# VH-VL binders against Acetyl-coenzyme A thioesterase (ACOT12): the designs that were tried, part 22

Target 1, 210 residues: Acetyl-coenzyme A thioesterase (ACOT12), of Homo sapiens (Human) (q8wyk0r340to549)
Amino acid sequence: CIHWDISKQASLSDSNVEALKKLAAKRGWEVTSTVEKIKIYTLEEHDVLSVWVEKHVGSPAHLAYRLLSDFTKRPLWDPHFVSCEVIDWVSEDDQLYHITCPILNDDKPKDLVVLVSRRKPLKDGNTYTVAVKSVILPSVPPSPQYIRSEIICAGFLIHAIDSNSCIVSYFNHMSASILPYFAGNLGGWSKSIEETAASCIQFLENPPDD
Key: E = the ipSAE of ESMFold2; O = the ipSAE of OpenDDE; V2 = 0.75 times the mean of E and O plus 0.25 times the DockQ between their complexes.

## First folded at step 19 (VH-VL; framework fv_socazolimab)

Design q3 (at its last look DockQ between E and O 0.74; V2 from the best seeds 0.00; counts 0 for: unsure alone 71.5 < 75)
Fold by ESMFold2, look of step 19:
Structure q3 (fold): chain C 210 residues (1-210), chain A 124 residues (1-124), chain B 109 residues (1-109)
Amino acid sequence: as target 1 above (210 residues)
Amino acid sequence: EVQLVESGAEVKKPGSSVKVSCKASGYTFSRYDISWVRQAPGQGLEWMGSIIPMFGIANYAQKFQGRVTITADESTSTAYMELSSLRSEDTAVYYCARDRTYDSSGYYYGMDVWGQGTTVTVSS
Amino acid sequence: QSALTQPASVSGSLGQSVTISCTGTSSDVGGYKYVSWYQQHPGKAPNLMIYDVSKRPGVSNRFSGSKSGNTASLTISGLQAEDEADYYCQSYTSSDTYVFGGGTKLTVL
């Protein structure tokens, strides 16, 4: 729960990216599912549960990066997103979005205000970064229509294999308060993640016209 | 055969820097981490840091933060460790090791393949 | 403070079993985090024996690892002369960095 502050744009952007990289670098990730082109890993820490979904994609890494960093296209493949609207373009590499989600098991759908930060590879590197974190933005306050929710740390690391293929790793940091419910609903949760990942692969390999 | 081959021994003056290379062969370089571990004469093993080529990330032990830089060149399957501001206590054998393996079981296991070690001697 | 604690030396007779301990914190050894064990003969690089508390494929069944609370253990049964070496444990800290134990010299009598 950081406040967005345009005067600190660069440090907030860097912090967003570094949080994702630190999550990805953690040890103790365990495979919970392997299906064709998709591997799902989990990492359980005392206060959090994190997920890593590895996808092998027949698409150039730079194209996957452009498509995945444009959250206005996220609803085309991810059923957890109803709409994604740009609040502020900020810069070429940082955008603020308002996101709405579908109703699941409560009266109101959830919404999010997020900073999306992206990075091309370093010299001689082959990995693109798309980092996502919720921010507090006074111009978009919580409304009665939605339950304002939070992404702590999420995003994509996209590694080029060759000119026509890449590995897309999705990470999401969640809270420990859902761990008991996760254990009781593992089959449904795992299947939903596999279906979303498959939809992502299809989208990246066969992007629609603009 | 999986193999890590390090660059040759170095003799350095205090205050200079050293860059050790580690060339990997026999496996997909980007799929594994490379860790750097040193061992001073008669002493134990000391982890310095690691690089994760798949994610483009390097991590460093707190003791070496600011003095060590670990990089990788995927096109040559080579990792590098550069240690700056050398002191006499940096005299050691420097190893690279393949780390963080993932297979069908998804288990983390330690450093399963090691380089032969590079002796770095820091003396006036 | 954050170092993993191993005994400086242990000894055992041919054919006996010995256990080498490695004690840390819940952030190092405890919880679900793995502990690795390495064997190092003089003048050689370390050799991984145990990963994820499990024996590495191809390592003799005489080597086994276990964990209880904040202590990991390497047990070597049926001691042989070639088991005489230095043994190191390794785990990762709460900051997601690796840490080695100080090492244990095993002497076979």
Scores: ipSAE 0.590, ipTM 0.802, lowest interface PAE 1.8, mean pLDDT 84
Fold by OpenDDE, look of step 19:
Structure q3 (fold): chain C 210 residues (1-210), chain A 124 residues (1-124), chain B 109 residues (1-109)
Amino acid sequence: as target 1 above (210 residues)
Amino acid sequence: EVQLVESGAEVKKPGSSVKVSCKASGYTFSRYDISWVRQAPGQGLEWMGSIIPMFGIANYAQKFQGRVTITADESTSTAYMELSSLRSEDTAVYYCARDRTYDSSGYYYGMDVWGQGTTVTVSS
Amino acid sequence: QSALTQPASVSGSLGQSVTISCTGTSSDVGGYKYVSWYQQHPGKAPNLMIYDVSKRPGVSNRFSGSKSGNTASLTISGLQAEDEADYYCQSYTSSDTYVFGGGTKLTVL
């Protein structure tokens, strides 16, 4: 986990984006599940399991980008998020969030402090980026009320197909610490991912009023 | 029919740059990667880099890092490879190839369709 | 960088079987890395024949791939004159780069 330094916010944010791109560019992805508009890929590496969820979305890419980059809205479609509060607007395209999660098998809920870095496509490009990674923020130290969790590398790549549709690819580079939870129940895990993806698609295609 | 058509032969001076194009047809351009592979006269195949059009992400061999730029234009289904600071050793046939194919089991990473090759000659 | 080692040349008689090996380092071969095989005739672009151990659709069943340890092998059975060509193995690494073997010239006697 990276220590947040405002004086290095640009490099940290760029690193966040590049990390996601590197994850997306990995070789060896295997199809885990295919259901309707959702395709799930997994990449198993030494001590690392990565997931790639591809979603066909009937919404403009720029709208999907706007909605997915606003993590305050994530609890509306992702059941793994109870709350997402902005800690700091670092820039127009970089935000710090405090996230809380529901209680699962632990006695305490998990929380996270993450940097979200979003980027529009370059000239003549069709892909938006929303990168996510955990950071250590002194102003938000771990609390006894929560189990501090970490996202190593995650985010969205949103590829415009046409003016009214896009492919939303979600990536998550998961640490070895969570592998045991998935290795024993890949089917259940896949189903959960499918449900979340479906909810995401519905959210993007039927956005709530501002 | 799936095919890749590359631009014509190039003759370049040392220190100059060359940009080779590769037009794809017969398939969804954004769903497959494009790799660039060169072959010097009488030599083996050498991978230069690839681009993932759907993500706009390019990867390069370390040997060419900083000197090669691979881009893709989805509107024209065309990939480009630009090599700068040309040297005599860069004289080769340059191939584009469709990469990262997939089936029901997922993506696999063989180059199943190749362009006809572009001869680039670097001479003073 | 990763390297794949092939024999410089192999030969076989018509109707016979030949095997071309492709050996990588232990770090280059594993569960996350696969080897592809290409056939190249003079003046032509390479043609994908095998991915890992799977034959590409449309390729003759005389071509087969296998793996053992750090060595991938291409076997060509029932050699025909048209099989005379250069053959390259190729793999991708954990660094998301591709690497080719040095190539093997197959001569059909």
Scores: ipSAE 0.799, ipTM 0.905, lowest interface PAE 0.6, mean pLDDT 92
ESMFold2 (binder alone), look of step 19: mean pLDDT 86; pTM 0.904

Design q4 (from k3 with light chain S36H; at its last look DockQ between E and O 0.75; V2 from the best seeds 0.73)
Fold by ESMFold2, look of step 19:
Structure q4 (fold): chain C 210 residues (1-210), chain A 123 residues (1-123), chain B 109 residues (1-109)
Amino acid sequence: as target 1 above (210 residues)
Amino acid sequence: EVQLVESGAEVKKPGSSVKVSCKASGYTFSRYDISWVRQAPGQGLEWMGSIIPMFGIANYAQKFQGRVTITADESTSTAYMELSSLRSEDTAVYYCARDRTYDSSGYYPFDYWGQGTTVTVSS
Amino acid sequence: QSALTQPASVSGSLGQSVTISCTGTSSDVGGYKYVHWYQQHPGKAPNLMIYDVSKRPGVSNRFSGSKSGNTASLTISGLQAEDEADYYCQSYTSSDTYVFGGGTKLTVL
């Protein structure tokens, strides 16, 4: 896990984005599920399981980018997030969040401190980036109420199709500790991912009023 | 009908750059990657790099890192490969080939190839 | 860096069968990686003949592929004059790099 340091903000932001891009570019992604607007891919390497969820969304890409990069709205559609609070508005493209998650099998819920880094498309490109990784922030240390957890590499790549539609690809780099459960119960895990993806699509197509 | 049509042959001087185009038709351009593969006279095939239009990402073989730039323009369904600081050993036929699909198992063949672009580097 | 090993040349008579080998390591051909085969006639682009070790993309059933351990094989039965060409195998490494074999020139006698 990386320590947050404002004097290295640009380097940490770039490495966050680059990690997501490298995950997306890997060979060996295999289709695990195809449902009308949703495709789920998996990638198994040595002791790592990664997931890629592709969603076809009837919303402009720039709107999806704005909504998905604002993690204060994440709990509105993603049941894996209970709260997401801004710790620091570092810049237009980088924010620090404290995230809490629901209880699962433990007495204490999990929490996270993350850097969210975002990028608009490159020159002549059509893809927006929202990258997420955990950082260590001394002003928000682990607390007895939560089990401090870690996101190694996750995020969204949002590809514009036309002025009113986009493809939203979600990536998540998992760990070896989850691989045995995945191999043994694919049906339950896949259904949960499909339900979360469907909720994401509905949120992006029908955003709350602001 | 899937087609990849490359730009015409080039004659270049050492130290200059060349940019080869690859216009795709007959499929959804963003759903497939494009790789560039070259072949020097009398030699085998050598992968140079790929572009992933859907994610806006290019990958390069280490041998070419720093000298090659691969891009795509979705509005024209065209991929480009630019090789800089040309040397005589860069004389080769340069192919584009359709790469990675997300509709099959994990490691992908080059199923469609361009006709090849001859680049000659001479003084 | 590491190329897949193919014999430099192979020959066979019309109507005969020949086999071209492609040897890698446990990190490419021998692992979970897939192997593809391409045919190239002089002055032409390569053409996909076999993908995913043994699958044919609408080409003659005279072409077949297999893999055992770290070695993949392309077998061409009922040799015809037009089969005279260069043949390349292709796989991937654990670093997600595409690798080709050095190529095999097939001569039909």
Scores: ipSAE 0.602, ipTM 0.812, lowest interface PAE 1.9, mean pLDDT 86
Fold by OpenDDE, look of step 19:
Structure q4 (fold): chain C 210 residues (1-210), chain A 123 residues (1-123), chain B 109 residues (1-109)
Amino acid sequence: as target 1 above (210 residues)
Amino acid sequence: EVQLVESGAEVKKPGSSVKVSCKASGYTFSRYDISWVRQAPGQGLEWMGSIIPMFGIANYAQKFQGRVTITADESTSTAYMELSSLRSEDTAVYYCARDRTYDSSGYYPFDYWGQGTTVTVSS
Amino acid sequence: QSALTQPASVSGSLGQSVTISCTGTSSDVGGYKYVHWYQQHPGKAPNLMIYDVSKRPGVSNRFSGSKSGNTASLTISGLQAEDEADYYCQSYTSSDTYVFGGGTKLTVL
């Protein structure tokens, strides 16, 4: 986990984005599940399981980008999020969030402090980026009320297909601390991912009023 | 029918740059990566890098890092490889090849190749 | 760096069988998961023959792939004159880079 340094906020944010790109660029992804508009890939590495969830979405890419980059809306579609509050607006495209999770198998709920870095396509590109990683923020230390969890590398790549549709790819470099968020064995895990993905698609195609 | 058609031969001076194009057809361009491989005269195959059109992400062999740029234009289904600071050792045939797909299991052979572009670097 | 090692050359008589080996030399845990084989005739682009241990559709059944440990092998049975070519193995590393073997020149006697 990276210690947050405001004096290095630009480099940390860029590193966040690059980490996601590197994850996406990995070889060895294997199809685990295909259900309608949802495809799940997994990548097994040494002591690490990464997941890639591809979603076909009937919504403009820029809208999906706007909605997914606002983590305050994450609890509306992701059952793994109870709350997500902005800690700090680092820049227009970089925000710090405090996230709380539901109680699963533990007696205490988990919480996270994450940096979210979003980027629009460069030049005439068609892909938006929303990168996520945990940071250590002194102003938000671990609390006895929560089990502090960490996201090593996660986020969304949103690829525009046409003016009204896009492919939303969610990536997560799953550490041992994050794996419990997905209940059960691989089968149950896959089903949970599918359900979350379906909820995400529904949310993006039927966004709530601001 | 899947086809990769590369641009014509290039003759370049040392220190200059070359940009080779690879136009793909016969498949969904965004669903397959494109790799670039070169072959110097009488030498073996050397992977240079690849582009993921769907994500606009490129990765490169360490040897070429900082000197090669791979891009893709989805609107024209064309991938590009630009190599800068050319040296005589860069004289080679440059191939584009269709790389991994996201629609099947994790086999990533280069199943289709361009015809190759000869790049000659000489004073 | 990771490398794939092939013999520089192999030869066989018409109708005979030859095997080309490709050995991974890497610090990568687990080695090379998949190894592919390409045939290249002079002045032509490489042609995919085997992906991992599977023969590409349309390729002669005289070509087969196998793996044992960190060594992949291409076997060509019933050698024909047209089989004379360069053969390359290829894989990807844990660093997400592709690597080729040095190539093997097959001469049909």
Scores: ipSAE 0.833, ipTM 0.917, lowest interface PAE 0.6, mean pLDDT 93
ESMFold2 (binder alone), look of step 19: mean pLDDT 88; pTM 0.912

## First folded at step 21 (VH-VL; framework fv_socazolimab)

Design u1 (from q1 with light chain S36H; at its last look DockQ between E and O 0.63; V2 from the best seeds 0.00; counts 0 for: unsure alone 73.8 < 75)
Fold by ESMFold2, look of step 21:
Structure u1 (fold): chain C 210 residues (1-210), chain A 124 residues (1-124), chain B 109 residues (1-109)
Amino acid sequence: as target 1 above (210 residues)
Amino acid sequence: EVQLVESGAEVKKPGSSVKVSCKASGYTFSRYDISWVRQAPGQGLEWMGSIIPMFGIANYAQKFQGRVTITADESTSTAYMELSSLRSEDTAVYYCARDRTYDSSGYYDAFDIWGQGTTVTVSS
Amino acid sequence: QSALTQPASVSGSLGQSVTISCTGTSSDVGGYKYVHWYQQHPGKAPNLMIYDVSKRPGVSNRFSGSKSGNTASLTISGLQAEDEADYYCQSYTSSDTYVFGGGTKLTVL
């Protein structure tokens, strides 16, 4: 796990983005589901399952980037998030969030402290980046109300197709502790991911005008 | 229909650099990766690196670290490979090849369409 | 071993069968890694023949692929003169780089 250190903010931000890029560039991704607008890939390694959810979205890439990089809006479309509150604005491109999740199976709910790092395309590029990873922040220690959990590497790569549409790729590097629970039936798990992806598409194509 | 067309042969002096282009046509450029593979005279195939236009990512074989740069221009559907600090051992045919099918099921990481090859000769 | 091992050459008579091996490790050929096969005639670019153990659509049924442990194999039956070429296997490693075999020259006697 990474300790947050404001004196190293730039290198931690770049490391967050680079980790997402390296995950996306891995070889061996296999398609496990294809439905309209949504394609799901998995990558199994020794002790890790990673997922890549590709979404075709009828929304400009810059708008999708703005909406997805603002994690305070995540609960509007993702049922796995109860609250996402900003701890620190850090910089224009980096924010720290405290995230809470719903109660599942009568277990104590989980929470997260994450660094969200975002990047607009370089001069000759068409890809926006929103990278997410957990950090250790002494001012927000684990509490007895929650099980402090960890995102190793997750995020979005958003590619502009034209002025009104984009492809949104979500990546998540999951730990070995989750693999035994999904052995045997990826199909049922895949449907839950498809529903969340569909909700994401709907949100991006019809954002609230609050 | 699907084609990769490379730039013409180059003759270079040691210590200089070369930039080879690979123009794609007949498919959606950003949906597939482009890899660069070279072959020295009488030798086998050697992967140099790739570009993933959809994600804006390039990756390189460790052997070429610090000497190779791979880029793409989506507006012209063209990939580029630049190799610097040339030596006589870099004399080879340089191929671009289409890699990884973004939108299909099946076996990724195969090179299904190849350019015609660009001969780069480094002499002196 | 981070490179794939192929015999430098193999030969077979017209109408017979020949098998070309490609041996690696669990980091490339074995485990969950795919192995692909390419044919290259002199002066031409390589041509993809086999996706892992499945032949490419339109490739002759005389070509087949198989894999066992850390070894992949290309079998060509009913050898014809035009099968005389170089053959390369290709996989990817745990460090997510591509790797080719050294190539095998097939001679049809």
Scores: ipSAE 0.631, ipTM 0.822, lowest interface PAE 1.6, mean pLDDT 85
Fold by OpenDDE, look of step 21:
Structure u1 (fold): chain C 210 residues (1-210), chain A 124 residues (1-124), chain B 109 residues (1-109)
Amino acid sequence: as target 1 above (210 residues)
Amino acid sequence: EVQLVESGAEVKKPGSSVKVSCKASGYTFSRYDISWVRQAPGQGLEWMGSIIPMFGIANYAQKFQGRVTITADESTSTAYMELSSLRSEDTAVYYCARDRTYDSSGYYDAFDIWGQGTTVTVSS
Amino acid sequence: QSALTQPASVSGSLGQSVTISCTGTSSDVGGYKYVHWYQQHPGKAPNLMIYDVSKRPGVSNRFSGSKSGNTASLTISGLQAEDEADYYCQSYTSSDTYVFGGGTKLTVL
């Protein structure tokens, strides 16, 4: 996990984005599930399981980008998130969040401190980026109330198809520590991902009023 | 018909740059990657790099890092490969190929469609 | 640094069968999940003949692929004159780059 350093916030944020791009550029993805408007791919490597969730969304890419890059809204559609609070607005496109999760099989809920780095398309480009990575922030140390969890590399790549539709690709590079959980319940895991993806699509196509 | 059409032959001086284009047709450009592969006279195939148009992400072989730039224009369904600091050893036929191919099981990452090749000659 | 090793040349008589091997290094074992084969005639672009070790993209059933350990094999049965060409195997590396074998020249006698 990366130690947050405000003096290096630009480089850390850029690294966050590049990490997601590298993940997306990996080879060997296998189809895990195909449902309406949703495709799930997995990539199993030596000590890592990565997931790629592709969603066809009837919403403008820029709107999806705005909604997905605001993690305060994520609890509205992702059941794995109970709260997301902004810790620091590092820049216009980089934010630190404190995230809490629901209690699962553990006695305590999990929490996370993450850097979210968003980028608009380059000139003549059609892809938005929202990169997520856990950081160590001294001002938000682990608490006895939570189990501190980590996101190694995750995020969204949002590709505009036309003015009113886009493809939202979610990536997550998961550590080996969670592999046993997935190996024992791949079907349930896939179903959970499908449901979350469907919820995300619905959220993006029917955004709440500001 | 799915096809890739490359730009014409190039003759370049050492130290100069060359930019080869690859126009795709017959399929959704953003759904496949484009790889560039070159072949020196009498030699084998050498992968140079690729681009993922949907994500705007390019990756390169280590040998060409810093010297090659691959781009894609979705509006024209065209990929580009620019190679700088040309040397005589860069004399080769340069191919673009459709990459990140897939079937019902997933991505198998082979090159199923190839351009006709662009001959680049580097000579003083 | 990843390398796929192919024999420089193989030969076979008309109607016979030949096999071309493609061996990866041990360091790239994880990267040889997919092995593909291409045929290239002189002055022409390569053609995909086999993908994912053994799958055919609508090519002749005379071409088949297999893999054992770190060695993939392309078998051409019922050799025809038109099969005389260069053949390349291809895979990807642990760094998610692509790699080709050195190529094998097939001569039909």
Scores: ipSAE 0.831, ipTM 0.915, lowest interface PAE 0.6, mean pLDDT 93
ESMFold2 (binder alone), look of step 21: mean pLDDT 87; pTM 0.912

Design u2 (from u1 with heavy chain Y102W; at its last look DockQ between E and O 0.67; V2 from the best seeds 0.00; counts 0 for: unsure alone 72.1 < 75)
Fold by OpenDDE, look of step 21:
Structure u2 (fold): chain C 210 residues (1-210), chain A 124 residues (1-124), chain B 109 residues (1-109)
Amino acid sequence: as target 1 above (210 residues)
Amino acid sequence: EVQLVESGAEVKKPGSSVKVSCKASGYTFSRYDISWVRQAPGQGLEWMGSIIPMFGIANYAQKFQGRVTITADESTSTAYMELSSLRSEDTAVYYCARDRTWDSSGYYDAFDIWGQGTTVTVSS
Amino acid sequence: QSALTQPASVSGSLGQSVTISCTGTSSDVGGYKYVHWYQQHPGKAPNLMIYDVSKRPGVSNRFSGSKSGNTASLTISGLQAEDEADYYCQSYTSSDTYVFGGGTKLTVL
């Protein structure tokens, strides 16, 4: 996990984005699940499991980008998020968030401190980026109320298909520590991902009123 | 018909740059990657790099890092490979190839469609 | 320096079978999930013959692929004159880069 340094916020944010791009560029993805408008791919490497969730969304890419880059809205569609609060607005396109999760098998809920870095398409490009990575923030130390969790590398790549539709690709590079949980119940995990993806699509296609 | 059509032959001086184009047709351009592979006279195939048009992400072989740039224009379904600081050793046929094809089991990282090749000659 | 090693040449008579091997290095074997094979005639672009070790993209069933350990093999049965060509194996590395074998020249006698 990376220590947050405000003096290096630009480089850290760019690294966040590049990490997601590298993840997306990996080879060897295998189909795990195919449902309507949702494809799930997995990539198993040594002590690492990565997931790629592709969603066909009937919403403009720029709108999906706006909605997905605002993590305060994530609890509205992702059941794995109970709360998400902005800690610091680092820049127009970089934010620090404190995330809390629901209690699962543990006695305590998990929390996370993450850097979210969003980027609009480059000139003549059609892809939006929302990169997520856990950071160590001294002002938000671990609490006895939560189990501090970490996101190594995750995020969204949003590709415009036309003016009213896009492909939302979610990536997550998961650590070896969670592999045993998935290995024991791949079917349940896949179903959970499908449900979350469906919820995401619904959220994006029917955004709440501001 | 799915096809890749490359630009014409190039003759370049050492130290100059060359940009080869690869126009795709017959399929959804953004759903497949484009790789560039070259072949020097009498030599084997050498992968240079690839681009994922859907994401605008390119990766390169270490040998060509900093000297090659691969881009894609979705509006024209065209991929480009620019190689700078040309040397005599860069004389080769340069192929574009469709990459990241898939079947029911997932993506297979093979090149199923190839361009006709572009001969680049570097000579003083 | 290729991570994939092929014999420089193989030969076979008409109607016979030949096998071309493709061996990965130990350092990259863990990165090799699949191996693909290409056929290239002189002055032509390569053609994909086998993908994912043994899958065939609509080519002749005379071409087959297999893998044992760190060695992939392309077998061509019932050799025909038209099979005379260069053959390349290809895979990807642990660094998510593509790599080709050195190529094998097949001569049909």
Scores: ipSAE 0.825, ipTM 0.914, lowest interface PAE 0.6, mean pLDDT 92
Fold by ESMFold2, look of step 21:
Structure u2 (fold): chain C 210 residues (1-210), chain A 124 residues (1-124), chain B 109 residues (1-109)
Amino acid sequence: as target 1 above (210 residues)
Amino acid sequence: EVQLVESGAEVKKPGSSVKVSCKASGYTFSRYDISWVRQAPGQGLEWMGSIIPMFGIANYAQKFQGRVTITADESTSTAYMELSSLRSEDTAVYYCARDRTWDSSGYYDAFDIWGQGTTVTVSS
Amino acid sequence: QSALTQPASVSGSLGQSVTISCTGTSSDVGGYKYVHWYQQHPGKAPNLMIYDVSKRPGVSNRFSGSKSGNTASLTISGLQAEDEADYYCQSYTSSDTYVFGGGTKLTVL
């Protein structure tokens, strides 16, 4: 887990984005589920399971990017998130959030402190990036109400197909501390992931008004 | 018919750069990756790097990091490989090849379609 | 050099069988990585023949792939004159890069 340091904001933001891109570029991803608009891939290495969820969305990529990069809206479609509150608007492209998650298996609920870094496509490119990584903020220490958890590397790569559609790829380098929230045991994880992805698609295709 | 067509042969001086194009046809360009593989005279195949258009990512073999730039233009379905600071050891045939990394049938990480090859000669 | 080791050459008589080995490490061939085989005739681009242990559609049943431990093998049975070519194995590494073997020249006697 990295320590947040405002004097190094640009390099921390870039490393967040590059970690997501490195995860996405890995070889050995295998399809484990295909349902209509949704494909789920997994990558197993040592004690780590990484997940890639590909969603075909009937919404402009720039709109999907705006909606998915605003984590205050995450609880509207993702049942694994109870609240997402901005700690600091670091820059236009980087925000710090405090996230709370629902209770699972009678354990205390988990919380997270994350850096969300976003990028529009490079010149001549068609892919938007929303990267998420936990950071350590001394001003927001762990509290007794929650079990402080960690996102190692997660986020979205959003590829424009045309003016009204995109492919949204969600990646997550799973840590054991948050795996139960995605129902990854017994065999229920695939259905939970599919339902969350379907909810994401509906949200992006029918966004709430501001 | 799926095809990769490369640009023509080049003769270059040491210290200059070369940019080879690879035009794809017969498939959805952004759904597959393009790799570049070279072969020096009498030598084996050497992977140089790839472009992943879906994610907007290029990656490179360590040997070529800093000298190779691989790009893609989705509007023309064309990938490019540019090699700078050329040396005589860079004399080779340069191939582009389609990577089937994203095939759900288990055709992972194989180069199923190849360009015809572009000869680049570096001499003084 | 490549991370995968192949013999520089092999030979066999018409109608016989030959096996070409491709040896790596637990971080590539032996790490449940897929190993693919390419045939290259002089002056031509390589052609994918075997992806992992499966034959590409349209390739003769005379070509088969197998893998055990850190070694993959290409077996060509019923050798024919047109099988005379260079053969390369290919895999990927734990650093997510592609690697080729050094190549094997097959001579049909």
Scores: ipSAE 0.560, ipTM 0.796, lowest interface PAE 1.9, mean pLDDT 85
ESMFold2 (binder alone), look of step 21: mean pLDDT 86; pTM 0.909

